# Designs tried in a protein design chat: VH-VL binders against o27280. Part 354

Target 1, 266 residues: o27280
Amino acid sequence: MDSMNVPEVLEIKRIVEESESVKTFIFSWDFRREVRPGQFVMVWDFRDEKPMSVSLIDPVRSEIGISIRRVGEFTDRVHGLSEGDLLGIRGPYGRGFELMGRDILLVGGGIGMAPLAALADEATARGMRVDALVAARTADELLFLDRLEAAGVNISTCTDDGSCGFKGFAHERLLTLEENHDMAAVCGPEPMMFQVMRILDERDVPAQLSLERYMKCAVGICGQCCLDDTGFRVCAEGPVFWSQELSRVREFGRYRRDPAGRRVPW
Key: E = the ipSAE of ESMFold2; O = the ipSAE of OpenDDE; V2 = 0.75 times the mean of E and O plus 0.25 times the DockQ between their complexes.

## First folded at step 15 (VH-VL)

Design Hd4 (framework fv_bamlanivimab; at its last look DockQ between E and O 0.82; V2 from the best seeds 0.00; counts 0 for: pae E 4.0 > 2)
Fold by ESMFold2, look of step 15:
Structure Hd4 (fold): chain C 266 residues (1-266), chain A 119 residues (1-119), chain B 107 residues (1-107)
Amino acid sequence: as target 1 above (266 residues)
Amino acid sequence: QVQLVQSGAEVKKPGSSVKVSCKASGGTFRSYAISWVRQAPGQGLEWMGRIIPRFGRANYAQKFQGRVTITADKSTSTAYMELSSLRSEDTAVYYCARENQYEGHFDPWGQGTAVTVSS
Amino acid sequence: DIQMTQSPSSLSASVGDRVTITCRASQSISSYLSWYQQKPGKAPKLLIYAASSLQSGVPSRFSGSGSGTDFTLTITSLQPEDFATYYCQQSDDTPRTFGQGTKVEIK
């Protein structure tokens, strides 16, 4: 395989603890391999390999950051690593977000804020106005708030339990926000993204949504990341899709597939 | 508009301990690390350690490991630094400061707590 | 530990002068470098972070430059309120370390 499709073993330069369950791992990166917000990498711990979104893109310092939520054995092992330890990284892969206009709305749920934090940095660097709706189950699970604030983002929060900001779901909070954005970028739990997409479509706001699916090859060969009915490969045609593309996808918001291809409820 | 307010000056005997408090207001206590930095009379700045209040996890400079304990109480938005086995060389102004998680700079600083160790 | 060496240790200058203070790291710290101003009896005040980013509320006569191991703080037209001690600080690694300070005195 080409050197870009073989994991490069990189040293963890720094670890930022974002929450109890989320850490950002920072690596030196050669930006001859350009990285765009919304693209992903495959992270290899010498046993398993999983796709992870890039959350920090810093060409000036030659650094990238990858935010990882602890959810199982692989991520437990990675969370146990220290600065100086090694991980394999291949990529980047996939279609990233496209910025348009001057006013952007970001809607992120949980770890879905990771690629949106990278997008916010780029948007503010271009002089765009950025509003972000950051959602979580509790206040302790809201991610990247101080980073977004430092970047000049106008933040609205919602929590399921009301511990911070609006009490309720992201789509409920969205109904009370200003409707003057040129575009939106959405990433989070797929049921949340479905509800948010419906509201944005009715408001005629162009929206891009980032999907997660099981992956092995990450270059579109193995077929493990395909969506029902469309043949879209999340690793090649996505993970970022326009809302119009997703309106044709029957499985969006209803179920996902496991590695064996079984339908699994969200 | 985050503000850090520290406890008042202390006079201590050699061999005793001191515990300095640092109360945060006007922002989110959990979003930044709180670092402790001291300055002996006429001397420069010396980092002692930090805590990330949300996790309760502290890190210490090697020089102070074993003598310093840094803790936080989320319910009161207060960080604490305890220095034990005090010596006259520990006479200094002790500052707390909010440490940016990505950049690692200190802003804001507490007003400082003078600790005098004398017989 | 990363050692930070400032130069000079002190300098005398007049109002209106251009002042340059340097800071050298014992190893590359990329641009993880901050500058602070401290007056007697006061806590340090952040001036510059990320080597060259001016903190909000700091006058534009202050500027920072450099990357890697060599960094410079420049004051382009010294004002009466600028007589103080200046410290650099690296944040590439822990422990966080400071330069020994540069005292800028009125001539």
Scores: ipSAE 0.316, ipTM 0.722, lowest interface PAE 4.0, mean pLDDT 87
Fold by OpenDDE, look of step 15:
Structure Hd4 (fold): chain C 266 residues (1-266), chain A 119 residues (1-119), chain B 107 residues (1-107)
Amino acid sequence: as target 1 above (266 residues)
Amino acid sequence: QVQLVQSGAEVKKPGSSVKVSCKASGGTFRSYAISWVRQAPGQGLEWMGRIIPRFGRANYAQKFQGRVTITADKSTSTAYMELSSLRSEDTAVYYCARENQYEGHFDPWGQGTAVTVSS
Amino acid sequence: DIQMTQSPSSLSASVGDRVTITCRASQSISSYLSWYQQKPGKAPKLLIYAASSLQSGVPSRFSGSGSGTDFTLTITSLQPEDFATYYCQQSDDTPRTFGQGTKVEIK
């Protein structure tokens, strides 16, 4: 195994509580190892290892942030950690987002906002106009709003229950927005992304979408994250894909594979 | 635009407790923390502790640990700071301030609450 | 705890003067440094965050620089409304700590 694939034991420098179920863990990072929005790292708690999106990239402070949603045993353990505790981090891996144009639309749902928050920082730093559609089930689950606002992002929110912003789903809100953008970046529940992609395609807006799959090796070897029927490996060819690429992926928005590799519906 | 409005001035006896409120208006707490900072007459600023109102999680400066309690009521968008076992040295203006969780700076500030501890 | 030391504790200046205030941290705080202005009887007002980022609504005559342990607040041309006490504050670690303040008085 390549030395770059060996987890580096890092101290949790800070913890930001994004929501009741999401925490951002901040680490010192050696930026000789470049990291891009949309890439992921493998987080190792010395018992298990999971892929996590990079949500903060700060070359000036030499820090990165990893946002983790509490969803199972591994993340329960990680959420129990404190500042000063240790985690193993290896990466980054995968293809990140590519910025183009002057006006960018971000559409994120839930934890999907993590990589988009990092992208927003980069885009605004480049002087781009950034619009963000932030979606969640409830107002309390909306992520990174304050951070995005501070960065100069124009935010539109939508919640399933209408507790904040537009009542409904992201694609429904998007339909009410007539403004065109040079490109879009999308990340969230796959059904959401599927609908959003369709709308963007109809509007002829180039779009990149970040997929979430169970990834084991992160280096394109195990094939656990392989997509039907293209053979795309989310960890290698993704997790960020262009809409044209995903249009070739039959399973996109339709089904996924569980840890055992079984096909399960969304 | 978020504004913080604090409760009025307090005069307390040594050994008693004071509870100061800080109500946020014009917005929600969101992911911000509410910090409490005091300033004795003619002195500098001293951070006491903070709370994340959204989750009710608070942490304190060691100097005030065990004597200060910071709480929040999300339903009223109000944070509270209670300081017990008051002494003359606790005479100060107490400020609440919104703290950015990423940057750690304070903005905006409440107008301050004067607390006088005297026999 | 991280100690913040400002210099000078006080200074006298005239309108139009260039004023420089320094803040030193007892250990590296990266760029987690903010500057505040406080006038008598008023709450502190944020001027600069992240060492060099100007807060919205703050006049451009205010600027911040530095990283690590040494930081500087500069007022290029002092205005009458700038006579006040200035504080630096580190946000790299808890507890949050402030400098002792620098009082800018009229000469």
Scores: ipSAE 0.704, ipTM 0.882, lowest interface PAE 0.8, mean pLDDT 94
ESMFold2 (binder alone), look of step 15: mean pLDDT 93; pTM 0.950

Design Hd5 (framework fv_bamlanivimab; at its last look DockQ between E and O 0.80; V2 from the best seeds 0.00; counts 0 for: pae E 2.3 > 2)
Fold by ESMFold2, look of step 15:
Structure Hd5 (fold): chain C 266 residues (1-266), chain A 119 residues (1-119), chain B 107 residues (1-107)
Amino acid sequence: as target 1 above (266 residues)
Amino acid sequence: QVQLVQSGAEVKKPGSSVKVSCKASGGTFRNYAISWVRQAPGQGLEWMGRIIPRFGRANYAQKFQGRVTITADKSTSTAYMELSSLRSEDTAVYYCARDDQYEGHFDPWGQGTAVTVSS
Amino acid sequence: DIQMTQSPSSLSASVGDRVTITCRASQSISSYLSWYQQKPGKAPKLLIYAASSLQSGVPSRFSGSGSGTDFTLTITSLQPEDFATYYCQQSDDKPRTFGQGTKVEIK
């Protein structure tokens, strides 16, 4: 009953180097613990534990992939590991994405493409047409392009510096894309998601957005992942929210809270 | 459409070295690996090693450890394989191929570089 | 190293024949298996990856099956352009290894 709340120690089977700053760690996984795109896991390196997005869900091979961006001491240590090394994994946790219709738009910024890559695999397996807008600061930081192409995803890219695809921000590129989608899934830096959400709302495209907040318990008890105004807990009611749920949230896109509960700008 | 174009055929003496190039045309390196595979006359395929060009990180088959060096120049989209202390048994066609990091299959392949080791 | 054993080493067939080539791994490789076609003087060409996934542009008369240790490449109606040597390759563990090849010749 309670096996998902304790870390299972797993061997790293394969490491995929996605960019200079992002690696995907692949593990054997018993799919009696079902995993949905948009859910997260807690990764334990025997010193510290952090939430990470699942980017590969392969029940046929009994494998999952977890994509980790190097951003601090914990992720630096994990990036230093090799195939055969051990990590603890607990989860999955949170609400995943829900698919609808036949045409889906994915909008991902940076590491936010990780859960969307998993969703793209599921959508294409269902026979949906998948368009992906993949955004990064530079061409070298665009994630999952070869994998998405192999899955039959129609890719548009944008980079802040123009080194690949459209020069500019994701929402600027979105204004120039066709409006013929049944739904959208969005994940990336919260300011980007706010701008993208406004455009999708104006176009009456149902959208789901994946938020990141500080997490400790991952099961909704500690309150560290709560959103202002609604009391939504990102680890329990999210991390994936519908656009209409987020429209009620004053802090979305404007500020966040640190572990002590203080407001900080994005 | 990315193509891999290799340097031309070489004839070498025993004890020397050879360096074969593999240039990505119609694109640039991404986060995928480039593998090197050789085929002696009338024989099968033998994996030698690979590099992930963006990071300069190479892996080698144990058989070739110490004799093969695989490098890459990201700015020219070119990978290199250098085999030293050549012997007559090293006479082969040497291929480079794009190596999928997830699946590990090879597609596309370069056209091959014939290397002949003779006195 | 994971040893890959193909069978048969060669076969003779006529246009229109169904041919079957097997590949056995010395340990389980899940579905990390690929099939290649090679014609004389040419680089190998990917036909099948992930044991059974048909590469884009490859005719549907080619198919792959199997998982674990035993794998099969099938050509359901052999065409003149299919006379070639076929190789399997595993990618579950390093080093990547190939079968010894199967030559398909005109009968």
Scores: ipSAE 0.575, ipTM 0.806, lowest interface PAE 2.3, mean pLDDT 88
Fold by OpenDDE, look of step 15:
Structure Hd5 (fold): chain C 266 residues (1-266), chain A 119 residues (1-119), chain B 107 residues (1-107)
Amino acid sequence: as target 1 above (266 residues)
Amino acid sequence: QVQLVQSGAEVKKPGSSVKVSCKASGGTFRNYAISWVRQAPGQGLEWMGRIIPRFGRANYAQKFQGRVTITADKSTSTAYMELSSLRSEDTAVYYCARDDQYEGHFDPWGQGTAVTVSS
Amino acid sequence: DIQMTQSPSSLSASVGDRVTITCRASQSISSYLSWYQQKPGKAPKLLIYAASSLQSGVPSRFSGSGSGTDFTLTITSLQPEDFATYYCQQSDDKPRTFGQGTKVEIK
């Protein structure tokens, strides 16, 4: 690893409470180091290190935001931090989203909305029309609605329990939408993404999907995030993939690897 | 369109407590915070603290730490600000305002609640 | 705490005048600066956020500029309804702090 891969110790400038389980940590950022929506950073709490999506990119204010969902020991510790506390950040890494066309559809589920929120900001800033389908289990778990609205995004919500918007899953809601877009960006639970991708393919809508895998090195060396058959490394060739690329990935939407590398079902 | 309606004017004795309510109508709290700002007669604006009603988490200005308590009832879409150990210097109009967590600007504002502390 | 200093504290102007109010922060606040208008007996009203973004419904004669520590509110052509007190507010750090206010009076 070169100096570029050394974590920089940064102070948490602000903390945004996105939901009961999700916080966005905002940091000052030197934009001489370019960051794109869809890329991730490695967050180090001086004990462990985890990849996290960049959910806010503000070059005007020289800030980035990292949204973190509380899911385990590492994130429990991070969620216990306060403004002014320190974290190690290295990156960004991976391939981000590519914007094209005039009309873009975002389909996000849960924490998957994190990179899409950043993408929405960029897209709207470019004058694109952005439609976002935001999905979650419940209304209280819907993320970034206020940010998206403020950015001029047209939002459609979907909840498993029907507590907000369409009752059902994102792909089901998508089926009810007749309009096609120039491109789509998708991020969320892989089963969701799999179904959404199929629908988009049938509609001939170019789609990019962001995968989540256990990543250790973030630099394509350790192989922890390698996808079966293709050898794609999520940290290097991804995490954003075109639907055509993922169509070659047998495991997509079917299974994943656990931290030990064992195949586990979704 | 969200509107904030506050409780009525209060007259209190020194040493007592006051609790002001702020009810949101025309929308939900979503991910916004509710901030409390006061303004003494003929003076400027002073931020006291805020709460994220959705989660019940509050933050306070150090000046009021230990003396102010901000709470919220999601079921009624109402935020509360309680100030204890009142002093004459606490005589002011108290405002609630919707607070964007990212931008930190306040909009809309409640109509204000006059609190007078006098012996 | 971040101190916000407005200038001037008060000014007299006539209808049609160009009015400029400045706000200086004790430290850089990036673009986390908002401007409010307050009339007697009324709650403050948001005019500008993010230093230069005009709030919906606010007349275009109002504009904000600046970054870092120095910010400016400009009224291109003062109208009768614009006589009021104006406040800047930083939202970069907690506690949120306001300028001391600028009273715009009729000449």
Scores: ipSAE 0.444, ipTM 0.794, lowest interface PAE 1.8, mean pLDDT 93
ESMFold2 (binder alone), look of step 15: mean pLDDT 92; pTM 0.944

Design Hd6 (framework fv_bamlanivimab; also named B98; at its last look DockQ between E and O 0.94; V2 from the best seeds 0.00; counts 0 for: pae E 2.1 > 2)
Fold by OpenDDE, look of step 15:
Structure Hd6 (fold): chain C 266 residues (1-266), chain A 119 residues (1-119), chain B 107 residues (1-107)
Amino acid sequence: as target 1 above (266 residues)
Amino acid sequence: QVQLVQSGAEVKKPGSSVKVSCKASGGTFRSYGISWVRQAPGQGLEWMGRIIPRFGRANYAQKFQGRVTITADKSTSTAYMELSSLRSEDTAVYYCARDNQYEGHFDPWGQGTAVTVSS
Amino acid sequence: DIQMTQSPSSLSASVGDRVTITCRASQSISSYLSWYQQKPGKAPKLLIYAASSLQSGVPSRFSGSGSGTDFTLTITSLQPEDFATYYCQQSDDTPRTFGQGTKVEIK
């Protein structure tokens, strides 16, 4: 198989503590293997393997960052690691975001901000105006605010409990914002993305959304991440989709599949 | 705009401990860390360690490992550096500084705390 | 640990002079290099970060360049307020380390 599919054992160069439950692991990266915001890598801790979004892309320093939320056994182990420890990384995989226009809106929820943070860096580097709506349950769970501000991003926040910014959900906050953008990039809880997409469609704002599904092979073979009706493989045709593509996906915003492939509600 | 205000000068005996405070005002730490850097009289700058106040996790330079403890109180936006088993060589101005977890540069700095260790 | 070596340790210059200070790392630190200015009795002040990024509020006569192991701080036209000690600092690895400093004195 392609060498791209062989995990490379990499040393964790740095660990950034983004929140109580999120850490960014930074690795040296050979950019002969190009990586784009919105793409993901498979992270291997020598016991299990999980897909993770790239949250930092620095070709000047030849580094990438992978932000990982502590949600289970695998991520618990990874969060126990220290700088200098090793992880297996293979990829990148999937379709990343495409930048268009001058003004871009980023709408992110929770760990969904990871790929958007990388996109923000690229967009600002290109001289685009970037507005970001950052959502989380609480203020302490808001991600990448300092980093985004440093990049020149205009940030609006919203929290479920109102502890920071707008009290409510991202789509509710979005409704209060009347400015239109040339395009939008969205990533977060699928119910959020579903509502945000509807609003953006009504406003005729082209939107790209990054989906999260259980992915095993990352190469479009196993079918674990197939979306109903369309047959889209999140790892191959995605994880970034245009809104018009997702409009064809019946399950979007409605249900997902668990590790066993069973349909479960969001 | 964040400002760091440190506690006042200290005079200590050898073998004792000193605890310096660093209070942030004008904002929150968010994801930033607080690093402690000391400077002996007429000497350069020496990094001692860092804490992420938001999470209370600290790391230290090996030279001070076991002798320095960095803590933070989120409720008061204050970081602390405690150095034990003081010796004359620990006489220095101790600075706290906000550091970026990604970039690692320090800004802003506290005004410094002079610590004198003498018999 | 990464050692940072500045050159020169001290220099004398006049107002209006072009001043160049170099910093060499014992190993590659990419662009994780910052420059600070310190005046007597004061805390260090950040001038440059990420090797070449000018900190907000810092005069444009200050500039930083370099990558890998060799870095340079340049003051295009020295001003009276620029007489101070300058430090480089690497942030590529822990522990963070500083150069020994360069004292810029009035000639």
Scores: ipSAE 0.729, ipTM 0.880, lowest interface PAE 0.9, mean pLDDT 94
Fold by ESMFold2-Fast, scan of step 17:
Structure Hd6 (fold): chain C 266 residues (1-266), chain A 119 residues (1-119), chain B 107 residues (1-107)
Amino acid sequence: as target 1 above (266 residues)
Amino acid sequence: QVQLVQSGAEVKKPGSSVKVSCKASGGTFRSYGISWVRQAPGQGLEWMGRIIPRFGRANYAQKFQGRVTITADKSTSTAYMELSSLRSEDTAVYYCARDNQYEGHFDPWGQGTAVTVSS
Amino acid sequence: DIQMTQSPSSLSASVGDRVTITCRASQSISSYLSWYQQKPGKAPKLLIYAASSLQSGVPSRFSGSGSGTDFTLTITSLQPEDFATYYCQQSDDTPRTFGQGTKVEIK
C-alpha cells in the first residue's frame, strides 16, 4: 500500500477565483508527500474523481493549490463548494518539470498556466529570470497575471481577440520575442504547444511540454492517453515530456482520440 | 498603475443610508477583490466586507450583516458600499482597497470618504 | 474572529533609531500578516505582506519577521517621514482583522 494512492479527505482552506471558469482550491498539505511543479493529483468529490494539475506549492505554509476549470458535471459540482467543505485528494502523480540554467520561458494557454504558475514560483525562488507568455481567447480568460507579477515574472500577453496585449496566437507572439532562454516550459492546447515547440526547436531552446491526456495514464487508467508512434502503441511517463521526445510522436499536435479511440483532428 | 478613487464626503441623518463608490483608475480590478474598511475618528481600522468585482461575490463581517451591501459594476470598474439604518457611531472615514485573493493584503487604497451622521 | 494585539500602543523615538513593533494573533495565522503605515488624514499604505515580503517601492529599512502567532515590524535608521501610526492585519481568515495600532512619535 502506497500512502499516495489512498485519498486523504482535506478541508478547502481558501478558494481563489481566477476567471469566470477557473478556481484555485487551496489545502493544507503534508510535505512528506513531496510535490513538484508539473505533477498532478486525483480530486475526489465522493462521487467521481478527476486528475488536476497542482498550481501552487508552498512548503513554508504547508499548502498546495489545485486549479480547476469548469468543463462538465464533476467540475460544476466542485465549483459549487465553499471554504470549509471537503474533497478527497490522492497523489501526487506523474513526472514534473526539471529546471536548468538561469533563464526560463513559460508559454501557457488557458488552464495550461496552472502547472506553469507553480513552476514560476520555484524558478523565481531559485533566482532564475522568468519570462512568461500568457495566452487566452479573451482578456478575461488570462490566468495568474497578478500572481506572476507579484513573483517578479516578466509577462507578455496575447489574446485571440486582441482584448489584452498582442492580438493573435501564442506562437505568433513568440515569433516577435527574440530573446533566447536556457529552457522553456509549455502547457496549453496541443495545437498551440506543437507550434511553440517548432519555434523553440529552431532556436535550439530545450523545452518541456505538459500533456493533460497522460494524467490518467500515470494512475493506471489507459486507452486514449497512449501515443501511436510508427503504428505502435506507446505508453509514456507523463504528463511532462521533453521536446525531443515529442518531435517523433505522430499524434502530437495533429490529432487526438475520443473515448472510443478514434482519431479526431484538433 | 491602478489607483482607487472614491466619491466625496457625505453628511447624513440618523436612520438614512449612504452609498460610497470606488472606481479603478488607470486599469481594471482584474481578479482582485475590493475590501471596505472604516475608521472612526481617533480609532483603528475595521473591516466591513469585500467583493470580487469580476464575479459579483460578496461577504460581510457579522457586525454589519443586514445593514451593509457591497456591489460592483465591472463594466465601469466601480465598486459600491451601501450602509443603511445609520447611527451616530457610523461616523467614520470609509476606505476601499484592492484585496489580493492569495495573500489578503490591501494595496492600493482609495483616498477615503468621510461620512458624518448627525442630527 | 481572530484578534490582533499590538505592542506598544505608542513609542517615542529619534531620527536614526531602530524601532520595533510587535503584533500577536489569538490563533496561528501562518505567515498571513501585513503591516501598514498611516499618516494623519491619509489612507493606510502597505509596507509588508506575507509577514516578511517588502512591498515594491517601500524603503529597505522596513522589515518584517515572524510566523504563527508572533510578528515583528522593524524600522532601522528611522527617518522623519516614518513618524506615523502602524497597523498589523491578518488575512488567514474572514473577517480580516487589524491590530489596534502603534503610534511612533518624535522624542
Scores: ipSAE 0.714, ipTM 0.854, lowest interface PAE 1.5, mean pLDDT 88
Fold by ESMFold2, look of step 15:
Structure Hd6 (fold): chain C 266 residues (1-266), chain A 119 residues (1-119), chain B 107 residues (1-107)
Amino acid sequence: as target 1 above (266 residues)
Amino acid sequence: QVQLVQSGAEVKKPGSSVKVSCKASGGTFRSYGISWVRQAPGQGLEWMGRIIPRFGRANYAQKFQGRVTITADKSTSTAYMELSSLRSEDTAVYYCARDNQYEGHFDPWGQGTAVTVSS
Amino acid sequence: DIQMTQSPSSLSASVGDRVTITCRASQSISSYLSWYQQKPGKAPKLLIYAASSLQSGVPSRFSGSGSGTDFTLTITSLQPEDFATYYCQQSDDTPRTFGQGTKVEIK
């Protein structure tokens, strides 16, 4: 347990540019410590530490990839690093996705596609048929399209501005898609996930959704990642939840919390 | 199905520069890179550098640093390689190839551009 | 830079023969190894990536194996169109580097 809570300093082996604002950092990883799609790691740049989703899991090569969107000072500093530079990584943490059935639907918004890309690789390796609805604001922000295509994933796209695929929100596109999946996995902006969950629940499609909340300890001790009404800790009982678990959570899709735990609108 | 079409053969004098183009047709670059690889007559393959055309970022093999410039024009889906201060040992066929960022293999390749450096 | 050494540098073989070409890296490159075929006057053509993954459209008589430092390309029943030069290439690190080539000639 103590080794999991101490960041391991790892060399950046490779950097993949995914978009103007997203890079994937690839590290050697000892898979005696298993990693599942949907789990996260804490990334330490020797000043601050932030949770990031694992987007590539390759036990054969002993590699993991962490996809990071540039959104502030921490991520700006990390994006300025080069291959050979060092980062601290602790984890993995949290509950990952579970695969069931033969046909899976992935619905991802923005950086939310990162854990779903890892899940897509596992699903296709198991012989499942994978459909992905990939959403972003613009065509240039659609993530992992080449990688998903190479893995044999059937891709539908939507963009807010209509520059690629369906013009509109992911849940609007979902209403026009086939309803024949055994399960779904959803990750992206929480308002999007709420609307997508409602549609999937009405279609009686079992769904798992990955939530983000503020995290400090990542091991369930500090309580900063708790959800109202259930006491679920996103870092321990999540970040992946079944839709049935989330149906009992009043805050889901309605508001978020700041680092001090105060409710703020989405 | 992407195809890479390169500019035609060049004959250059020592000390001059050459700029070779590589146009993608039948698709877009998306997140792939374009690498430049040369092959001197009767010899093997030598990687020179690459660019990711969508993002405009290039890197170079140390041997060519300072002499090679790789650029891209997103609007025309064309990458360029310019080699300066040419020497006789720069006589080669210059290939562009689509570079997978994850795996790092090259597929497809352009048809090649012969560059001859002589007085 | 990672040095890639192929052996043999050339070989002679007949149609139907089993051909084996080896490639050695100066340090571990995991499975970041690709094989290319090149015919005179033509660009190289990708055969195998990730050490053992057969590229789409490449005949199944081609196979690759190995990891770490030692890799092998095998042609199980040589065909007339297989007489060419073969190159390995590592993509574990920058710069990308190639082996010196193995020329497969008709005996």
Scores: ipSAE 0.635, ipTM 0.834, lowest interface PAE 2.1, mean pLDDT 89
ESMFold2 (binder alone), look of step 15: mean pLDDT 92; pTM 0.946

